# VH-VL binders against q9fi13, part 3

Target 1, 266 residues: q9fi13
Amino acid sequence: ASLSPEVSPLLRAAHHTVDNYVKSGMIIGLGSGEASDFAIRYLGQQLGSGSLHNVVGVPMSARSASEAAKYGIPLEYYRDGVQIDFAFHDADAVEENTLIAVIGRRRSSQEDDYILKQKSIVKVADEAVFMIKEEQYKAGLEGSIPVLVQSLNWLAIAEEIDDLYLGDAEVWRRASVENEGPLGGDFPIVTSDGHNILDVIFTTPIRSLADLATSLDKIDGVVDHGLIIKTRCTVVIAEETVVRSVTLQTSALEGGVRTYGQTLQK

## First folded at step 1 (VH-VL)

Design C9 (framework fv_masavibart)
Fold by ESMFold2-Fast, scan of step 1:
Structure C9 (fold): chain C 266 residues (1-266), chain A 121 residues (1-121), chain B 110 residues (1-110)
Amino acid sequence: as target 1 above (266 residues)
Amino acid sequence: QVQLVESGGGVVQPGRSLRLSCAASGFTFSSYAMYWVRQAPGKGLEWVAVISYDGSNKYYADSVKGRFTISRDNSKNTLYLQMNSLRTEDTAVYYCAKDSGSYYEWYFDLWGQGTLVTVSS
Amino acid sequence: QSALTQPASVSGSPGQSITISCTGTSSDVGGYNYVSWYQQHPGKAPKLMIYEVSNRPSGVSNRFSGSKSGNTASLTISGLQSEDEADYYCSSYTSSSTLVFGGGTKLTVL
C-alpha cells in the first residue's frame, strides 16, 4: 500500500478504482463528485507519466469535463452509439446487497442538470464502479431521492408523491443557485430537457429501492429519478484505512466481497 | 447579501483550546467546500484546512494536523475550526473562505473579514 | 510544504505596466492549470483577482491579466493606479492534492 492511514478514504477508493479498472485504449465514463475528482486527477497523472495511454473520457457533468480538461484527459461528449468500456461515479448512497445507487442529491446547480446523462452513461458502460464512504452503504436508506418531473404540472405531481409517501417523506421542488452570487431566489432548477427536480426526502427507512423505483415510475408526469440499477456493477467502499469492493454476483455462492488496501495494524 | 462572518477569536494561553465559527449567508452553504486560511501578523497566507460540501472529507496542513478539527453544520449554515494544543506559532488572523464549486476548484471566491487569534503569555 | 517563489517587492509609476512572477515546480504551477492570484490591502481580507491561470472574476478590472509559461505563472497589471498598491499572493494546486501559497509581493505605486 502506498497511502498512509491519514489520507482521505475517498482518495484511496479513487486510486483503487483507476488502478484496477482503467486500461489503456478504453473509453471511460467520468463521474461527478469528490471521489470522481480524485479519480480524474489520478487518471490524468497516469496519462501524463505514460503509465496509461489512448484513454478518452466521456464526462457526466460540466464539473467532470472541467476536471478532465485541466488534467489533460482527451474528451469525447456522449452521443447515441458511443461505446463506453468503463464508468466510475460517486453515489450519494448504495443499498446493501442490491447495489442500487442513489445519485443526484443536491451538490451544486451545475450538477443538478445531469441526472439523465449520468444514468445513461452508467447504464451503457460495459462495467461501472460507484465509489462511496462506508456510512453510505447500508439497508434502510433515508434521505433525498431526486425525481425528474414534467414542469407543466409539477405541483400536481408533487402532491401525488406527497400523498403516496405521507408520513414517510417530504417533497420539495429544488431551487436554482448562482455560482458567484446569492441563492437563486424562487427560481426552480430546469434541466436541459425542460424538467423540474423534486427532492423526495425520506425520513423513515426505505425498505426497497427497487420497489420505490417501480412506484415512482407509475406516477404520471415522472420522467425519471436518481435510482440506478446496473447489472455489471462494483461498489468500492472507502473505510478508514482500507477499501472494500462489493460486486453483484451472477454465478458464485462464495459471496462477492473483497477487501483491498492498507491493513489496519493491530 | 452574500457574506461570511467569523467569530470566536481572542487571546489564549499556550496549550489551551479555542473554537472559531464562520456564519454563511446569501448562498446555499451546503453545496460548497469551505476552507480555513490564516495569516500571522506581518506574514503571508497559509492554508489550514478544507472540508467537503457534506463534511465527509477533510484535509489539514501538516502544521495543524492532529491539533485542529474542521467541521460544519449545514442546517445552521456554519463552519467551525476546533483548535487544540495551541502554540504561539498559531497566532494569526483566521479567515474562512468559500470554494466556487461543490468540491474543489482550488480558489477562494468569497472571504470573511477574519478573526484574530493571539496565543501568548 | 515549501512556498512558491515571488519577488518580495515590485514598483511602478501610474499608467505603467508591472509583472509579478510566481515560480514553482512541475508538481504544482508547471503541472496544472490551477493558479490563482489574490490582492490584499492593509487590514483587509484578500480578494480574488485571477483564477485558473488567466480568468478574471466579475468586478475585476481588465487591467489585471494572468499567464503561465512552464513552471512560472505571472500576474500583469497594466495602466497602474494608486489603488493597485497592495500585497499580491499566488496560489497553486499541488500533486499532493493540497494548496500552496507564494510568499507574497508588495506592489508600490510611486
Scores: ipSAE 0.006, ipTM 0.418, lowest interface PAE 13.8, mean pLDDT 83

## First folded at step 4 (VH-VL; framework fv_masavibart)

Design K10
Fold by ESMFold2-Fast, scan of step 4:
Structure K10 (fold): chain C 266 residues (1-266), chain A 124 residues (1-124), chain B 110 residues (1-110)
Amino acid sequence: as target 1 above (266 residues)
Amino acid sequence: QVQLVESGGGVVQPGRSLRLSCAASGFTFSSYAMYWVRQAPGKGLEWVAVISYDGSNKYYADSVKGRFTISRDNSKNTLYLQMNSLRTEDTAVYYCARESPLWFGELGYYFDYWGQGTLVTVSS
Amino acid sequence: QSALTQPASVSGSPGQSITISCTGTSSDVGGYNYVSWYQQHPGKAPKLMIYEVSNRPSGVSNRFSGSKSGNTASLTISGLQSEDEADYYCSSYTSSSTLVFGGGTKLTVL
């Protein structure tokens, strides 16, 4: 493969994230994906140069652990009680205004406990940043929402989800990575703890990711899903020539009206 | 045009040292992790050492750990392998290889370009 | 040191398809999507054929395809041609942040 001389917009988003959110002394949740790979490499460079010091990484995936180790970031693996100051991650999509992230679309199926581990780390972090491309930030999201389910009763759970979103979504049990998608092989993906992944593929715009998350959480046998609701978060959006950041903020006005956004040009 | 040219191979007696060089051209050398991969006559490929894009991180195969040292000089676009305490089992063609792009696009761990190799023969 | 298991040899006739397997553990092939395949003709340097399990570099024929299931990666060559006769090596990233190669498979085109 030949290297393109063109700079990836996600590279700028990753550098912006590290420059603005990572401080010496922090314990950092290390996300997984293209932008996270850039952020991990850049963080390693800042540690090597002495621009940052006393930073420890908590990897969300085997991919992020491998990248962090390769670039010299000290690692501490997630366990109950670990204090995490900040986390960064890629997202498959982010809902406009609410900043609810979608993660875990098909590539995550190859990593043990990826969805559960990622959500646990993001939930306990004091603040999180999602790095995405411009086209991934919109209202009325469509496409796959991955749902972790107990294997013993996966078909009944799939039927319940199918009935709940009849006409709005198709439900598929995720197949092995060798032949991804609805046309995948005969064998299901099984996580390290024995769970299956259902891809709930919305063919109509999802009106509310928050309502979707609430509905999925009510279903017996659903272990987790790819929707992340994080109160203290920022979305760093990689546009063609600039980086735009949107932070979830509460208005200072009485009534608790939420105001979204603060634009930063670089 | 990406080129990797190895040099420094030759015949050497057991217990002695040899330094290999790899001259890189046609790309931004300082943006890529670099590898040394060897192949004994009639045998398969064996990873030897890797060095990160800025030289801050190095990893070695167990068979050479403590005897070989990988280094780079980004100002000269050159990769090195210092081989100490050579053994007859180190006889091989040594290839310089470039890791997949690190600065652009999705990262991977594969060799997209290889040099032609330099033969190291350890015998008396 | 070859941690990944490949068959020593495979053979096929022109126009047929063959598959070469590469079996590791959950700490390499099964744990990461960083599997690559290399073609080596006698006396030549290896050439990248597949990277990150299933991707082809520019200039590599679409007759070559890669896949992975659990701890086993596979290289499939369709429409065999005489120039495909070569040694093929798989490689994978490991949990130790290192690489490991398979033992290699000699492909003979009859």
Scores: ipSAE 0.000, ipTM 0.380, lowest interface PAE 18.9, mean pLDDT 81

Design K19
Fold by ESMFold2-Fast, scan of step 4:
Structure K19 (fold): chain C 266 residues (1-266), chain A 123 residues (1-123), chain B 110 residues (1-110)
Amino acid sequence: as target 1 above (266 residues)
Amino acid sequence: QVQLVESGGGVVQPGRSLRLSCAASGFTFSSYAMYWVRQAPGKGLEWVAVISYDGSNKYYADSVKGRFTISRDNSKNTLYLQMNSLRTEDTAVYYCAKDEGYSSGWYRYFDYWGQGTLVTVSS
Amino acid sequence: QSALTQPASVSGSPGQSITISCTGTSSDVGGYNYVSWYQQHPGKAPKLMIYEVSDRPSGVSNRFSGSKSGNTASLTISGLQSEDEADYYCSSYTSSSTLVFGGGTKLTVL
């Protein structure tokens, strides 16, 4: 049977994530995005009913913080040395088999520029879950890879990236958008740390996100990028009628990967 | 022997629409960003819009946002500018211009310009 | 958006050197080494004379040179000739990911 239009596949993925990974007493990194909104709402409901207790959220964005406050989740803000037991997040895409995630692509949220904070929280967490739709999980990913760069040399860095991926990608400095349209913006995005964001838009399939991450990390003036290599992670894939999980038990690059399909309800 | 030939200019009433074309030859059109630049009679140059080599990214001057749409057809080596809700201040010679840089080169310079096509917005 | 500031006109006699300034801010001319200069004769399309502050395209006379100091870029034309009489425009990339032109300078060779 087909999935009801009133029930988002991401809703099922979010509920699956909370049901299987969140335990009482945990400090939880709260991701940003549609699936994360569902997960936060559901987590708040579980706390309200007493099915979970003593859970504290660490929000990755103002969106996450607002949603958590609305549904009664106690919050702590991220700081050095905080212990995070588990984090969930929306990924823009995930590479098949390696489970390397892409984050930070331009969304309707005005907090697309919080890449460093989101990445830090996910990496610090003991375990992480990325919630995605089926079409976002594949080999040979295309599209934007956000790259944070030093503002002083941003153009030289953009030229180096353009030269490195000539014929494979376009490099564009991300701008503010008055009406949230694709017609362009008037001002470059400047992150809270004073960096610019380059959207490196791959028009041909990326053969290896691990190699791409390594290449970007070698460029002087690149501060970070939207690729997350997480050793302990699971990808919860929202299919039409089934939620499927893929878990990486070893390194993201060499990994032993297990897959299984689950029906969340009858 | 790069050539850029604009067409589609003419006289149009305020509030109407007009579409400009630019036929490109002498270079690999699909490898370069392309621009529209305009010049009102007796005035200076004003950048209007840019489009990436594959058409996936576009940027516009504030004065034309929401009214003008830049596009391209790489199979025909042709650049377009769809101009809607035209105003008298849009009266100008419109130039098609080529970026010297490959792919994402809107930060470069214009190494080749077309001859321009005149758009007159008048009642 | 505000155009880059150029003098409306400059003049010189044949053989003389003249300089045309192009003043912006730290968010355009001062922030990037991507200043270009264009020559436009009446009724003609602009022609690239200088790119990336100081580089000349092939076919442009070495009498044309470009420089930059702080927020001001300059085009210098040495050994003025009658054919140099034209309008000159500077252009710069901006921190807003846009391009901006100067208001233009009419060069008269007396």
Scores: ipSAE 0.000, ipTM 0.380, lowest interface PAE 19.5, mean pLDDT 83

Design K20
Fold by ESMFold2-Fast, scan of step 4:
Structure K20 (fold): chain C 266 residues (1-266), chain A 123 residues (1-123), chain B 110 residues (1-110)
Amino acid sequence: as target 1 above (266 residues)
Amino acid sequence: QVQLVESGGGVVQPGRSLRLSCAASGFTFSSYAMYWVRQAPGKGLEWVAVISYDGSNKYYADSVKGRFTISRDNSKNTLYLQMNSLRTEDTAVYYCAKDEGYTSPWFEYFDYWGQGTLVTVSS
Amino acid sequence: QSALTQPASVSGSPGQSITISCTGTSSDVGGYNYVSWYQQHPGKAPKLMIYEVSDRPSGVSNRFSGSKSGNTASLTISGLQSEDEADYYCSSYTSSSTLVFGGGTKLTVL
């Protein structure tokens, strides 16, 4: 039967993604976020029932590893040379037409977002799907773009970014456990590889995420950022009653997009 | 599966140098920060140095700053510790350690340790 | 030297419960939820027992539990067994982007 109106749109998007992209025998990059949690649970149920078999998960975060283990999905950790057939992930936002994804925006103080690992797994995968809500898919995105920077020169890097986007963005070094209050530490977070995260918060619409990525990549001391440019990419958009899919169609110079709508059914 | 194997320890006189190596296997070495931790005979653990995944960033304990240099060769999956101007206080078992990258956004816990290599600085 | 304070020794009998404390400041244990605990048997490398204050790695007995209150983290071992006799070390992230260890606690199971 059809999913009830009370069901989260992201649940519908997650089921759609697993049903249409996951095949027995695949090695799957397991994303992080609400929709990825639903997808992992559903994938585990399909494995348990025998509807899918011989699927191995490569988790992008502690969250996804924990969820996969909870639902009985066999895990393999990312390593150089691993073949990943497909990856799904949540995105904070996706730019309309280019399908460039934004990841790594600040969540709760205990949210585990490893920008470098998430990007590596998505890039290695033969094909990727981002699951998002309708309001997260638009042109002229605003908000935080996380930027990984070398910690020793973080202030100089922050000043360079601030100057480059003067009037368009605020640059803040991401603080650890921000919600701890006055008795807790409110100090900069340091990633496992020793880097700081700068939140470059755009208060005006970003004209081009591709241009932004290019500009950030040119700055000495920028290690990486939360923008993902993936050639074989589909965005599964959760709408009120339907799931809409947009697939990037590429050419020698330019890419194009095709849009498809589908209602989830059981 | 994951394995860390230290080598290069030995007996040296004060003021001399030694280079330690740590051969890593069973994980994507180039994706993780690596650490050196030491333990003097009969004493507790002391972290010595850390190096970022690409070698661009390094931190040292105050006791070794200016004397020790951490480095890595990702093409060989090998971590190094160059120890200069050795002192008797540097006598310790030196461990190579890997953080678990999945569970924390910061300096994480050490999920894998090598067997250790003994450095004895004596005259 | 270590920056975190642990008791030098603790003892218990088989089946008993014991607790080891690890005290720092608001710039380490009190400021962050990144406390880990390691077990070390004589002549062996340390083994991770607890991470992020209270989480357990796979393969570690549920007899080991971690907690934190203010500037003090605690490792509790219930149902003591002879094999638990070892040195235990806490560690914490610091506001200086470094790691510090506790001085270590020798657990004796009598």
Scores: ipSAE 0.000, ipTM 0.369, lowest interface PAE 19.8, mean pLDDT 81

Design K22
Fold by ESMFold2-Fast, scan of step 4:
Structure K22 (fold): chain C 266 residues (1-266), chain A 123 residues (1-123), chain B 110 residues (1-110)
Amino acid sequence: as target 1 above (266 residues)
Amino acid sequence: QVQLVESGGGVVQPGRSLRLSCAASGFTFSSYAMYWVRQAPGKGLEWVAVISYDGSNKYYADSVKGRFTISRDNSKNTLYLQMNSLRTEDTAVYYCARGEYYWFGDSGYFDYWGQGTLVTVSS
Amino acid sequence: QSALTQPASVSGSPGQSITISCTGTSSDVGGYNYVSWYQQHPGKAPKLMIYEVSNRPSGVSNRFSGSKSGNTASLTISGLQSEDEADYYCSSYTSSSTLVFGGGTKLTVL
């Protein structure tokens, strides 16, 4: 069967994700974004109908907590030692073949400051799914990579990043008021942990997100960044009339990293 | 709590066979790749074999290829190592170890280990 | 035979930092980000301390950290404690589609 173009592609991706990955008895990491909103609503519907039972959600953001509460999903908050069986999340982009995800690009809300929590929950989960649109899955990604930095020396860190990616990226301190200029004016966003966010905006294609993550991790004063490297992950790609899934196979014994793709039509 | 318990070790003569078992509990056994790793007395660790979560893929160290067979029974949460044509250099403590979740046998690390079972090959 | 080179022993005093190296080639440590580290106390099974170069499992102290530069991976233990005294093994994937361990390093806390 085919789905109407009038139906949001992300709704199809969300329903596919819940139908194939969520089982009764699980503790589920609840992502943030349009597809996650659809997944939370659908999960709540399945719990209300009795098709699923004994599922508890761990929200990655205030947005996901609010949506889960609205649709009747029991919640618990992330804490050390909590087991998370499965997590779903939106991604701003995913690198083709490696399935490295980019999260935390500028949104209209302050939920952007939850990068550390979102990343932690995804990494702790036994398995994760990123739900994205077709145009978000490609090689040679461009655009913003958010980087969390220590506030007291943010300018020195920004200058080091600017020097490292000279000609390839612009570095901007994220402000609560857009277009304040690259230093963020007088209104920088400060995360709940007291850190600033630098938007490292790549204007040339990024050859390797893995190399980028490694280089960012080496910079003193960088706390974390919006690149997620998850070994057990699947990307559910929403196309106009087809849902496609791509699963990461890491082959240490066969000499490399491979992806396994499957096209699904519902 | 994750537990792995090996059994079947003992003293055997060269050229004979022995089968090791590993009983798993505290996790969904059918979702994990499983490994055998050995350690000769007073020596270091040596990887022996791996089996994927569903049993479809198996890989072996060159030193045991053609002699050892790894298998699993997911309905019984049990991992096996069939050891044929045993040699004195196979003498070691054999550890059962858990690999990564949902992988086809190529995770490359071991997050939980059993206590080991001693195999002594001597005449 | 172990293929990866580790020092046979290393020592330190309580509260100090020590580093254990694991040197291979571009066909193993240098070629892939699949380096893991294991701690083994006498008469006990090994315990995973670091996986995929620098990741720590839940329950492992942040005093343990992993890194890699070229063909050499390193395990660093900060704030050294008496219970850290153990044998430490590195492991890596190889281009021959096998897993290989280092020879092991005996850490003595003086």
Scores: ipSAE 0.000, ipTM 0.373, lowest interface PAE 19.9, mean pLDDT 83

Design K8
Fold by ESMFold2-Fast, scan of step 4:
Structure K8 (fold): chain C 266 residues (1-266), chain A 122 residues (1-122), chain B 110 residues (1-110)
Amino acid sequence: as target 1 above (266 residues)
Amino acid sequence: QVQLVESGGGVVQPGRSLRLSCAASGFTFSSYAMYWVRQAPGKGLEWVAVISYDGSNKYYADSVKGRFTISRDNSKNTLYLQMNSLRTEDTAVYYCARGPLWFGESYYFDYWGQGTLVTVSS
Amino acid sequence: QSALTQPASVSGSPGQSITISCTGTSSDVGGYNYVSWYQQHPGKAPKLMIYEVSNRPSGVSNRFSGSKSGNTASLTISGLQSEDEADYYCSSYTSSSTLVFGGGTKLTVL
């Protein structure tokens, strides 16, 4: 059956991803976000109908675990040594040509954001797909890059980041809206691992996400960040009337990685 | 910020039942695995039970399996422990404790309640 | 009742370093990197000091460190202070999908 023009473009991207990448017998990393919700629902329907069988999900968030349970997908939780055949995830943005993804930007969701788990599952998977909207795929990305930092000396770490990107970014410690007292206040979000999240908000275009990742990784007290570098990945881009995919390919002759894109479905 | 408050402890005779409650506040209760841990007077800590964030997975110590039932009500931010067929060796302070997000990716107790005393005596 | 072996007591003077061992088997401490340590003052609930062998939660002094070698995990406390006087418990995940604790170690700061 064909999808109607009134259906969300992310639903089309999600169905395309499940149809083309999920096979019976797979262990699948279950991403978090609007497109991942559609993918989880659809995967559950395929399992319920018998079109797919022997699929196990590894959830990247409480949201994805809840959706998977609701639609009857068997779950296994992430641990060192777990084999993940495929993962799908929403990304906040993806850099054109490199396919480096940004995750973990502030949401309206009240769930604690565990960037480390999401990154680990995506990186461990043999292959990954990011499902995004057309406007989120571009060069010269701006906006928030979440950075996980040790809570001890978080201010000194924030000042070091601020100095590195002076004039290009604002650095703010992410606050929990739920914890704002009657007199007002700045209550930091603390991850389950005890870390704070700094939102490094770029107001000028970021020239290279790879260089940014390298620079952040050098800072003592930075635990991790929302940039994902995945060599075996495809980005499924939801456009108004079509679904487009862009895949990273290794070139044996050049010794490099290149992107290959195609327009697939209407 | 994070608070866990146990209630329901008291003195009961062997063979009877008691239900403990733990009221959680200051975090998104529905996203975390929750634990019960006990400590007999003058003795060490003993894990009792765990429940996943959504209640779908439950595990018990062998000493309580078949007698105790862990449950949760995420709409009320409350954890429960139903204790049946109580024995004198179940006498302990019972602590409610928070685990990591979900269940199965790690195992530790990051926040603890003050505990509630259960005394099983004839 | 303790599945993991800890010394019953340890003592030190202010400013010294002490180490508390926690010995299990290949089915718990030796088989997994899920060892945690808890501090308990008299009449109080336990407090998490170390998780996943060597990680410190926010707010725990860097004087506390954790390590593991084979079937034995260790908690080291440097620069001993009077407030460190407490009972210390180790915990580990097991191959039976259960959690076990050590018998506890009483630290006395002289």
Scores: ipSAE 0.000, ipTM 0.389, lowest interface PAE 18.2, mean pLDDT 83

